VH-VL binders against L-rhamnose mutarotase (rhaM). Designs and how they scored, part 38

Target 1, 108 residues: L-rhamnose mutarotase (rhaM), of Ligilactobacillus salivarius (q1wre3)
Amino acid sequence: MTVRLGQIMHVNPNYYDEYEKRHSDLPVKFPEMKKALKEAGAHNYSIYLDKKTGTLFAYLEVDDMDKYKAIAEMDACKEWWAYMAPLMDTNPDKSPVTFDLPEVFHLD
Key: E = the ipSAE of ESMFold2; O = the ipSAE of OpenDDE; V2 = 0.75 times the mean of E and O plus 0.25 times the DockQ between their complexes.

## First folded at step 20 (VH-VL; framework fv_bebtelovimab)

Design n8 (from k1 with heavy chain W32S Y103S, light chain Y34S Y93S; at its last look DockQ between E and O 0.04; V2 from the best seeds 0.00; counts 0 for: pae O 13.9 > 2, placed apart)
Fold by ESMFold2, look of step 20:
Structure n8 (fold): chain C 108 residues (1-108), chain A 122 residues (1-122), chain B 109 residues (1-109)
Amino acid sequence: as target 1 above (108 residues)
Amino acid sequence: QITLKESGPTLVKPTQTLTLTCTFSGFSLSTSGMGVGWLRQPPGKALEWLALIEWDDDKRYSPSLKSRLTISKDTSKNQVVLKMTNIDPVDTATYYCAHRTGSSEGFAFDIWGQGTLVTVSS
Amino acid sequence: QSALTQPASVSGSPGQSITISCTATSSDVGGYNSVSWYQQHPGKAPKLMIFDVSNRPSGISNRFSGSKSGNTASLTISGLQAEDEADYYCSSSAGDDYVFGGGTKLTVL
C-alpha cells in the first residue's frame, strides 16, 4: 500500500544554494541511493524550502515501506547522510533530524 | 602511499597567468568520492583555500578569487591544473595541492604536497 | 561563510594539557559544519590531526582530541611534548567553501 509521507527538516540558511546543488547530485554521485528509492516505489518526491526559517518540507509517496526503511541500513545511505550533514541539522549518526507530520487533509 | 607534488614557475610577473600542475599517485581521481584541492599560504600568514575538483569533474572556487581561477584535471595522467589570471604581488605564496577525503571522512585535506613558492616580482 | 577566530598563541609545559579554540561568527563551526584541525611545523606542509570535530585519522596520537560547543570548536593536546610545538589551524568544510582560522602558535616551554 502506498504511503504518503510529510516531513520537516532544517537546513542552515547560509547553505540554501549548496543544499539544492548537493541534492541534485544524488542521481550522479549516489546512484545506489537512486536505485534503492526506485525499488521502494518512492515517487512524487518533493522537498520545499521556506527561506525565512531554513525549514524543509518533504512530501513523498512510497509503495513499499519495508524497502524504504531498509535504505537506512545501506552503506551508500550513510555516505549520502554524511554528504548532506554539513549543511543541515543531523542526529549523531548524521541522519537528518526529521519530524514526521500527520496528514490532516487529502483531496484526490 | 598517497603523494602529491606541485610544479610550475617560481617567479611570475604581475598581470601574467600562473599555471600550476599537481601530479599525484596512490589514488585515482576517477574513483567516486575523490577530490583534489589547491590552497596557498603567503609567507608568515594563514592558509587560504583556492579551488577543488572532484572525480566527476565538479568544480568549486573560493568566492573572492573565482573570476581569476580555472581548475581542470587529466585523470589518465594523475594531474590537476590550476590557472590564476592577472597575478599581483599579493599573490606571492606557497601553493599546495592536497587530496580531499570523501564525505564519510569529513571532506578534509588529509595528504598535502610539499608546496611550491611562487614569487610575484616586478 | 564565516571567519574563524583562533588565539594567536598558546603555551604549556611538557606533560600538561592545553586547548586551542576556534570560534565562528555563525553556526558553520560546531553545528552544521565539518571542523578539521591541522598541525604545521615550520617549513612543512600542514598535517591533518582531527576531522569531523572529534575524529582522529589513522596514526594520530590519542593525545589529540577535538570537541565543540555552540559556535566554538576546541583542539585539546594532552601530555604535551616538545614536538607538539607548531602552528595549528582549524577549518570548516561546509558548503563549497573552505574557511581556515588565522592559526595558533603553540609554544612548549
Scores: ipSAE 0.246, ipTM 0.810, lowest interface PAE 4.8, mean pLDDT 89
Fold by OpenDDE, look of step 20:
Structure n8 (fold): chain C 108 residues (1-108), chain A 122 residues (1-122), chain B 109 residues (1-109)
Amino acid sequence: as target 1 above (108 residues)
Amino acid sequence: QITLKESGPTLVKPTQTLTLTCTFSGFSLSTSGMGVGWLRQPPGKALEWLALIEWDDDKRYSPSLKSRLTISKDTSKNQVVLKMTNIDPVDTATYYCAHRTGSSEGFAFDIWGQGTLVTVSS
Amino acid sequence: QSALTQPASVSGSPGQSITISCTATSSDVGGYNSVSWYQQHPGKAPKLMIFDVSNRPSGISNRFSGSKSGNTASLTISGLQAEDEADYYCSSSAGDDYVFGGGTKLTVL
């Protein structure tokens, strides 16, 4: 089943442009990460930035949540996290601090 | 505000089927991402997860107890029911239902009912 | 099922910092990044204190913090207070399974 996810993250105020720029590096420098996301059935993946607060809103759809969650254990993901860590609020393991939001409305 | 409350028999006999009902408010299991789980705790012992039901009717069970457990939901009544067959005195415990919160990494139970003590005795 | 091991008991004096460890005893690392911590006072339902290793739910004191190194997650309670005396359980979701540690009794001296 496809699961719709809404997530909140935070980027440091001085790195808004760098955050966007580094995401353009994802398919080029981190192809394994992109591949893993695709294999998990992640699609319609978008991230929005509120430059007033540094709040990131991510939306994505995932067909296989088990595979999606397993991405966190992959070296490719850890490398990506390490790459992005200087720009973001992170956990001790350098994963981005992420808050999942409940879906309160959906229209096909 | 989310609240949950367990109800059902507090005394059951061995070999019977235990049926517990969780009545909740403050959320709906028709909402994506919502889930309700059952857990238990024998007196003086550790917590144990039993089952989980999600908004899309996905059901998960403890591997060791799966054959004895059935979880179901009635969204219109805001209720989740747990049935456990072939009850034994070892199943004596406080039973909790709890709201499941999802995360990118997994899930946890962020809001719990007060629990109901179920004693199994002949 | 993956097993989580906690010390049976820990103690500290008011104002001190204590740490409770939670170690996965299997190579099953699936979901271990979802380690949660629950506080339970006698006769009460558990209370979620930490989720996803280090995140605090709303309303939880910043005296509670979580971390992880290797296969060991840790709950740290700083500025120990009398009300912190309770049982603490670590947990983890691994795929479709959800497991708890054996619990740790925290005594405030």
Scores: ipSAE 0.000, ipTM 0.622, lowest interface PAE 13.9, mean pLDDT 92
ESMFold2 (binder alone), look of step 20: mean pLDDT 90; pTM 0.935

## First folded at step 21 (VH-VL; framework fv_bebtelovimab)

Design p1 (from n2 with heavy chain G33S; at its last look DockQ between E and O 0.73; V2 from the best seeds 0.67)
Fold by OpenDDE, look of step 21:
Structure p1 (fold): chain C 108 residues (1-108), chain A 122 residues (1-122), chain B 109 residues (1-109)
Amino acid sequence: as target 1 above (108 residues)
Amino acid sequence: QITLKESGPTLVKPTQTLTLTCTFSGFSLSTWSMGVGWLRQPPGKALEWLALIEWDDDKRYSPSLKSRLTISKDTSKNQVVLKMTNIDPVDTATYYCAHRTGYSEGFAFDIWGQGTLVTVSS
Amino acid sequence: QSALTQPASVSGSPGQSITISCTATSSDVGGYGYVSWYQQHPGKAPKLMIFDVSNRPSGISNRFSGSKSGNTASLTISGLQAEDEADYYCSSYAGDDYVFGGGTKLTVL
């Protein structure tokens, strides 16, 4: 079963460009992270930025939620979090502060 | 054990290009997440970051000095080179190269060279 | 990136605890980036004392501790010793460049 996720995060207003740049580098610097996402069946993964507020909106579809959730335990993911942590709101473990959004509408 | 050592001219004339070399051991810039940075400190003044080069040849420069700086690496020689153009007496300082920790280790400079004093004068 | 502000000097007697503050005009110190602290004795290279706000490298005395609150990071040295007399610099890295404070001279009375 494919699950659709909508998430809110926040990025430092001073680092919008760096945030985008580092995501572009994800496949090169963090290939294991990309691989894990693909193995979890993550697709249509997009992040949007509201430059007025520093609000990030992430949307993705996941085929295997168990594998997806397991990514958080991977060393590769923790390294990615550490890499991105300077740019955004994070939890004590460096994971991004994320607010899950309820899906209130869907049209195929 | 990580060690770094700076080398280059200790006396430079204004308008010339300063070339400094950092020779290191105990780690490789072919290793994931490794980095080497250059910093300087004018006599009696604060530390200033100049540039950073990473294992994948990603380069970063001080915004104020970017136009004058070029950093490069020779992984096979365990060397990092910093070039700074249009040198001025204000650039007189002790120049340091330092090892930068990995991504999960705070991006800090944990091991430093002893530094080399570069004096700029006519 | 915002500059970091440190007091020019602090002093304390042996055995006392002192704190050095490092304040950013933005949220870089308190909310974003990585804060590190360096100790520098005269004529010597800086030495990393604290990284990522509050972590000590191996070999660093537990008398040194780091914390942050709001836009201010702090280095606390407990059980002050004569050897602690040095300059101390805070630094912040937020993924694009490094910013250093102006340094604080610690005198042990």
Scores: ipSAE 0.652, ipTM 0.904, lowest interface PAE 1.0, mean pLDDT 94
Fold by ESMFold2, look of step 21:
Structure p1 (fold): chain C 108 residues (1-108), chain A 122 residues (1-122), chain B 109 residues (1-109)
Amino acid sequence: as target 1 above (108 residues)
Amino acid sequence: QITLKESGPTLVKPTQTLTLTCTFSGFSLSTWSMGVGWLRQPPGKALEWLALIEWDDDKRYSPSLKSRLTISKDTSKNQVVLKMTNIDPVDTATYYCAHRTGYSEGFAFDIWGQGTLVTVSS
Amino acid sequence: QSALTQPASVSGSPGQSITISCTATSSDVGGYGYVSWYQQHPGKAPKLMIFDVSNRPSGISNRFSGSKSGNTASLTISGLQAEDEADYYCSSYAGDDYVFGGGTKLTVL
């Protein structure tokens, strides 16, 4: 069952350009992350930036939430988090501080 | 065990291009997440980062020196080369190359070369 | 000058504990960055003592510990020994930029 996710994260306003650069690096530097996301059925994955506040809004769809959640245990994911960590708010394990948003409207 | 060694001229005239070579062993710069950085230390002063090159040829430069620096690698020879243009007496320093740890190891410089002193004539 | 401020010198007697501070003048340098500490004896290359604020590389004595509170990182050396006499530098990696402190000369009395 496909699940739609809306999430908020925060990037340091001094590092907007580097944040975009490092996301463009993902398929090249972290091919195992791209593969794991595709195996979980992650798609329509977009991240929007409010440059006024540094707020990142992410939207994605996931077909297999168990596989998606398991990504957090992968060595490749821990390296990806460490790679992004100097740009943004993170938890002690370097994962992004993330706030899940309730969906209030959907139209096919 | 990882070792690095800097080589290049010890005396340079103003306006010349300084070329420094880092020759290393104990790791390959084709290994995922590996990097080599260049740093310098003017006599009696603090350390200063100059540039970094990664396993996939991604390159980063100190913002204040970016226009004067070029970093490159030859993975088959285990070498990294730094070029600095328009050298000036203010660039007199000991220059170090160093191994940069993987991303999950904090982007740190864990093993350094012995350093080479470059003196720029007045 | 650097955006990281360290005291110019610190001293302690053998067996004591001392702390060296490293304060960012801008939250951008220290807010989300990786902090490392380096020891440098005269005429020698720097040696990594602490990475990512508080982690020790293999072979580094547990007498060395690191912490961070707000925009200040600290290196603590317990059980001071004569060989600890050296210069100590902090660094921060944030964005894509490394910044080093001015260094602290530790004298063991």
Scores: ipSAE 0.638, ipTM 0.898, lowest interface PAE 1.6, mean pLDDT 91
ESMFold2 (binder alone), look of step 21: mean pLDDT 90; pTM 0.937

Design p2 (from n2 with light chain Y98W; at its last fold request DockQ between E and O 0.72; V2 from the best seeds 0.78)
Fold by ESMFold2, fold request of step 23:
Structure p2 (fold): chain C 108 residues (1-108), chain A 122 residues (1-122), chain B 109 residues (1-109)
Amino acid sequence: as target 1 above (108 residues)
Amino acid sequence: QITLKESGPTLVKPTQTLTLTCTFSGFSLSTWGMGVGWLRQPPGKALEWLALIEWDDDKRYSPSLKSRLTISKDTSKNQVVLKMTNIDPVDTATYYCAHRTGYSEGFAFDIWGQGTLVTVSS
Amino acid sequence: QSALTQPASVSGSPGQSITISCTATSSDVGGYGYVSWYQQHPGKAPKLMIFDVSNRPSGISNRFSGSKSGNTASLTISGLQAEDEADYYCSSYAGDDWVFGGGTKLTVL
């Protein structure tokens, strides 16, 4: 069953352009990440940036949450996190500090 | 065992283009995650990063010097080349090439060449 | 990216512990940057001693340790030995830029 996810992360305001560049690197430098996301059925994946605050708003849909959650254990994901870490707020394991948002409205 | 060695002119005149070559062994710059950087150190002064080239030909430059720098690689020869245009006496320094560690290994320069001193005449 | 400030010099006697600080004017050291420490003997290339704040490369003595608190990273050398006399540089990689501190001259008395 498809799950809709809404998330907030934060990027350092000095590094907005580099954040966008490195995100565009994901399918090129990290093909295993692209493959894993597709295998989990991740789609309609958009990340929006509020340049006033550095707040990132992510939306995605996931068909297989177990496969999606398993991505965090992949070596390729650890490399991806480390690649993004110098631009943004991260946890000790280099994963982005992420706040999950409850959905409060949906219109088909 | 990773080794790197810098080569190029030791004395250059102002306004010339400096070309430095890094020849390395013990890794291939076509292997995922491999990177080679250039750094310099003026006599008695701190280290300064100049440029980086990665296995996928992604290229990065120090913001203060970007307009003067070009980095390239020849994977068949295990070489990386740095060009710096419009050289002047303040560019006198020891120039190093170095292997950059993987992303999860801290973006550090773990193995360095011996360095080559480039003197710019006044 | 912020400038990195190190003391110009530190000194210690053989067998003592000494600490070299590296302070940024922003949180580059404290959260956004990969911090590394390099040792440089006169006429030699720098040698990586610590990466990502506190990790030692293979072959580096456990007398060298790294830590951070706030915007300050620290390199600690325990059991000080004569061969530890060298220049020490911190670096931070944040955004897409490596920045180095001005260096600290360690004198073993």
Scores: ipSAE 0.741, ipTM 0.910, lowest interface PAE 0.8, mean pLDDT 92
Fold by OpenDDE, fold request of step 23:
Structure p2 (fold): chain C 108 residues (1-108), chain A 122 residues (1-122), chain B 109 residues (1-109)
Amino acid sequence: as target 1 above (108 residues)
Amino acid sequence: QITLKESGPTLVKPTQTLTLTCTFSGFSLSTWGMGVGWLRQPPGKALEWLALIEWDDDKRYSPSLKSRLTISKDTSKNQVVLKMTNIDPVDTATYYCAHRTGYSEGFAFDIWGQGTLVTVSS
Amino acid sequence: QSALTQPASVSGSPGQSITISCTATSSDVGGYGYVSWYQQHPGKAPKLMIFDVSNRPSGISNRFSGSKSGNTASLTISGLQAEDEADYYCSSYAGDDWVFGGGTKLTVL
């Protein structure tokens, strides 16, 4: 039912503060994204930054993976990607290059 | 159709504060994604971005001029105001306000005012 | 943050194709670079010709095209016409500011 996701991304070392700020602005600037994430049952969503390497580690739990995956198709998500693209390592479609991590341990 | 027009003093003395107003039409800064920027161009020189204000009152400034710049908006009047303190002859330039494209449209300035020449002289 | 370098001038004859380069002085640190090109005739405001590297706004002639390879963006003008004589500026939005090149004066011979 609930899926735990671990993801690695990379942010431009020149924009650590900007990256944080823009995520803080997400609910205001991109309310559709917030709504979509909530509807997908995303919770305990946290992103950590290794300032030494520019590596981002994202952890989130998702109740509905189908809805979560569908977010990528939303115009709001594409706008968000476009907004964030200058700050991040991106794919040709401006989505952030993301590496999914395997869960090797879990303890409730 | 989007239009923008700059207004303000064309002659300013050193150390004074320059206040420029951008009056626009064809869009509203209450609309999601909308932004208005200020740019300038010294005579015979390159363009330089100064500041940006967005619909949600988010503001950005040129790093080199941030301490001297203040941008604000009056949505009801479709106006954006730029203030630049401690003006100097080096700030002599044509000042433009411009509409910024949306987030997925490359963040370019697609519509410009005609510009207003501001001369700084004693 | 990175400076953009353009050639000071380029020239071409009517009907020819010319290319203006815009090179970032520093390597890309991973972020997507939004490149725009502006045309400016003497005494006039800049006009957006290309946005997001290779897209033309509505009303812009298809003689204008943009591309990017590595740290260099390029504006190509095909079928050069007398009216194309102007200054051209590249710009890059890197996330927190807009950087402009020094401009290129295009002369149509």
Scores: ipSAE 0.866, ipTM 0.945, lowest interface PAE 0.6, mean pLDDT 96
ESMFold2, look of step 21: ipSAE 0.738; ipTM 0.913
ESMFold2 (binder alone), look of step 21: mean pLDDT 90; pTM 0.933
OpenDDE, look of step 21: ipSAE 0.712; ipTM 0.914
ESMFold2, fold request of step 23: ipSAE 0.716, 0.729; ipTM 0.909, 0.908
ESMFold2 (binder alone), fold request of step 23: mean pLDDT 90, 90, 90; pTM 0.933, 0.931, 0.933
OpenDDE, fold request of step 23: ipSAE 0.861, 0.858; ipTM 0.944, 0.944

Design p3 (from n2 with light chain D96N; at its last look DockQ between E and O 0.71; V2 from the best seeds 0.73)
Fold by OpenDDE, look of step 21:
Order: structure tokens, then sequence, then C-alpha cells
Structure p3 (fold): chain C 108 residues (1-108), chain A 122 residues (1-122), chain B 109 residues (1-109)
């Protein structure tokens, strides 16, 4: 079953462009991360930026939530978090502070 | 054990191009996450970062000096080269190359060469 | 590009604790950048003392500790010893460039 996720994060206003650039480099510098996401069936993964507030809105669909959740334990993911940490609000483990949003409407 | 050593001219004339070579051992720039940076320190002054090159040939430069700097690597020789054009007496400094820690180690420069003093004078 | 400000000098007697501050004009030092501290004795290359705000590399004395609050990072040296007399530099890195403080000369009285 495909699960739709909506998430809020925050990025440093000084690094909007760098944030975008590093995501473009994800497949090259972090191929294992990309692979893990694909294996979890992540698709339609998009992140939007509100430059007025530094608010990021992420939307993605996941076919295997167990595999998706397991990504957080991968070394590749931890390296990715470390790479991105200077650009955004993070938890002590350098994972991005993420607020899950409830889906209040959906139309196929 | 990681070691780095800087080499190149110690005396350069203004307007010339300074070429410095960093020869290192104990790690390879073919290894994921590895990086080597160049820094300098004018006599009695603070440290200044110049450039960084990573294992995948990704290059970063000081914004103020970017137009004058070119960093490159020869992985097979364990060497990193820094070129600085249009050299000026203000560029007189001790130049260091240093190993950069991995992504999970804070991106700091943990091992430094001894440095080489470059004097720019006519 | 942010600037890091350090006091020009600090001093302390053997056995005392001293703190060196590193203040950024932006939020990089306090919240976003990776902060590192380097010790430099005269005529020597810098030595990494603290990375990622508060972590010590292997072999570094536990007398050295790092912290941050707001836009200010701090290096604390406890049980001050004569050998600690040196220049200390803070640095911040966020992936675009490295910024260094002006350095602090620590004198052990």
Amino acid sequence: as target 1 above (108 residues)
Amino acid sequence: QITLKESGPTLVKPTQTLTLTCTFSGFSLSTWGMGVGWLRQPPGKALEWLALIEWDDDKRYSPSLKSRLTISKDTSKNQVVLKMTNIDPVDTATYYCAHRTGYSEGFAFDIWGQGTLVTVSS
Amino acid sequence: QSALTQPASVSGSPGQSITISCTATSSDVGGYGYVSWYQQHPGKAPKLMIFDVSNRPSGISNRFSGSKSGNTASLTISGLQAEDEADYYCSSYAGNDYVFGGGTKLTVL
C-alpha cells in the first residue's frame, strides 16, 4: 500500500541555493541513499521552499514504509544528514527537524 | 598515519603564478569522502582558507580569491596542486595543505602539513 | 560570508579555567555551521582541538571542551598549563567556504 507523506522542515535563509544544489548532487555523491529510497518505493518526492520563511514542504509517496523507515539507520543516510546539517534545522543526531503533516484532503 | 607536505617556490615575483604542490600519504583521494584543502597565514595574522578538493573532483574556493585560484588533484601520485595567479606582496604567507575529515567528523582539518613560507617580492 | 570575532587575547594562571569566545554575525556558529577550534604554537602548524562544536579528536586532552550558545561558540580550557600558551582560532564551515576568527593569544601567567 502506498503511503503519502507531507512534511515540514526549515532551511537556513543564507543557504537556499546550496540546499537546492546539494539535492541535485544526491545521486552522485550519495548513490546508496538514492538506491535505498528507490528500494523503499519512494516516488513523486518533491520539496518546496518558501523563501519568505525558510519553510520546506516535502511530499512523497512510499510503497514500503518499513524499508523507508529503515533508511534512517543506514550509514549512507547519516552521511547525508551530516552533509545537509549546516543548511537546516536538525536534531542532535543531525537528522532534519521534521514535522509530519496530517492529510486532510486527497483527490485522485 | 596521515602526513602532508607542501612544496613549491619560496620566492615569487609579483604578477607571476604561484604553484604549490601537496604530497600526502596515509589516505587516498579515491576514497569516498576524502578531501584536501589549502590554507594560508600571513606573518602574524590569522588563518585563511583558500580552496578544497574532494575525492570526486568537486572543488570549492574562497569567494574573494576564486578568480585567482585553481585546485587540482593527481590521485595516482597522492598530490594536490594549487595555482594562484597574479600574485602580489599581500599574498606573502605560510601556505598549508591539510586533510579534511569525513562528513560525519565535522569537515574540519585534522592533519596539517608543516607549511611553506612563500614570499612575494620584486 | 560570515565573520567570526574572537578576543585578541586572554590570560590565566596555571590550574585556572579560561574561555575563548567566537561570535558570528550570522547564525552559522550557533546553529548551522560546523565549528572547529585550532591551537597553534609559534612557528608550528595549527592543531585541531575541537570539531563539530564539542567533539575532541583522539589524543586531545579532556581539558579542552567546546560549546555553543546562540551565535557564540566557546572553547574552554580547564586546569590551565604552561603548554597551553598559544594562539587559538575558531572556524566555521557550512559547505560553501571556511571562515576563521582573528585568533586569540592565550597567555599563561
Scores: ipSAE 0.811, ipTM 0.934, lowest interface PAE 0.7, mean pLDDT 95
Fold by ESMFold2, look of step 21:
Structure p3 (fold): chain C 108 residues (1-108), chain A 122 residues (1-122), chain B 109 residues (1-109)
Amino acid sequence: as target 1 above (108 residues)
Amino acid sequence: QITLKESGPTLVKPTQTLTLTCTFSGFSLSTWGMGVGWLRQPPGKALEWLALIEWDDDKRYSPSLKSRLTISKDTSKNQVVLKMTNIDPVDTATYYCAHRTGYSEGFAFDIWGQGTLVTVSS
Amino acid sequence: QSALTQPASVSGSPGQSITISCTATSSDVGGYGYVSWYQQHPGKAPKLMIFDVSNRPSGISNRFSGSKSGNTASLTISGLQAEDEADYYCSSYAGNDYVFGGGTKLTVL
């Protein structure tokens, strides 16, 4: 079933332009990531940036959460995390520090 | 076993364009994740990064030198070329090319050439 | 205002341990960056000793170790030997830029 996800991450304010540039690299440099996201049915995937605070807000919809969660085990995902890590707050395994947000309103 | 070697002029005049070639073996710059960087070290001074080129032709330059630098590659010859315009005596240094490790391996320069000294005359 | 500050020199006697510090001026270099350490003997190219703060490349002695706390990275050399006498440089890759420290001359007394 389709799940709506809202998440907060943080980017270093000195690297806003580089953050955006590296995301534009994802489908070209990391085609296996793009493919895996599509196979999980990830869509309406947007990341918004509050430039006053460095706060990133991600929203996406996922049709297959098992496939989506499995992405974290891919070698390509670990390389993607390492590629992004110098720009943002990350855990020891280089994954982004992520705060899940509960949905409090939805309108079709 | 990865090896790199720098080549180019050892004595240049101010205002000329310096062209340095890095010839390498033991890896291909067409392989995903591979990169080659250029660095320099003025006599008796610290290391300074100049430029990086990656397998997909993504190019990065030191911000302070960006307007003077051009990096390019020829993957069929296993070569990377650095051009630096408007050479000045402050550019006298030993120039190194180096292999850059993959992203999950820390973006480090793990294998270096022996270096070539470039002296800028007055 | 260097982004990475190292002491100019450090010394120790054979068999002792020493630590070389590398302090970033801000968290955008020291807190977010990939930190590496290089050894350089006179007239030689630099040699990678430590990458990503604490990892040793294959063939590097376990006498070399790295750590980081806040904006300060440290290289520790245990069981000092005469061959360890060299210049040591830290570097950080953050954002789109490599930054090197000024270097530390290690003297083995």
Scores: ipSAE 0.658, ipTM 0.889, lowest interface PAE 1.2, mean pLDDT 91
ESMFold2 (binder alone), look of step 21: mean pLDDT 90; pTM 0.939

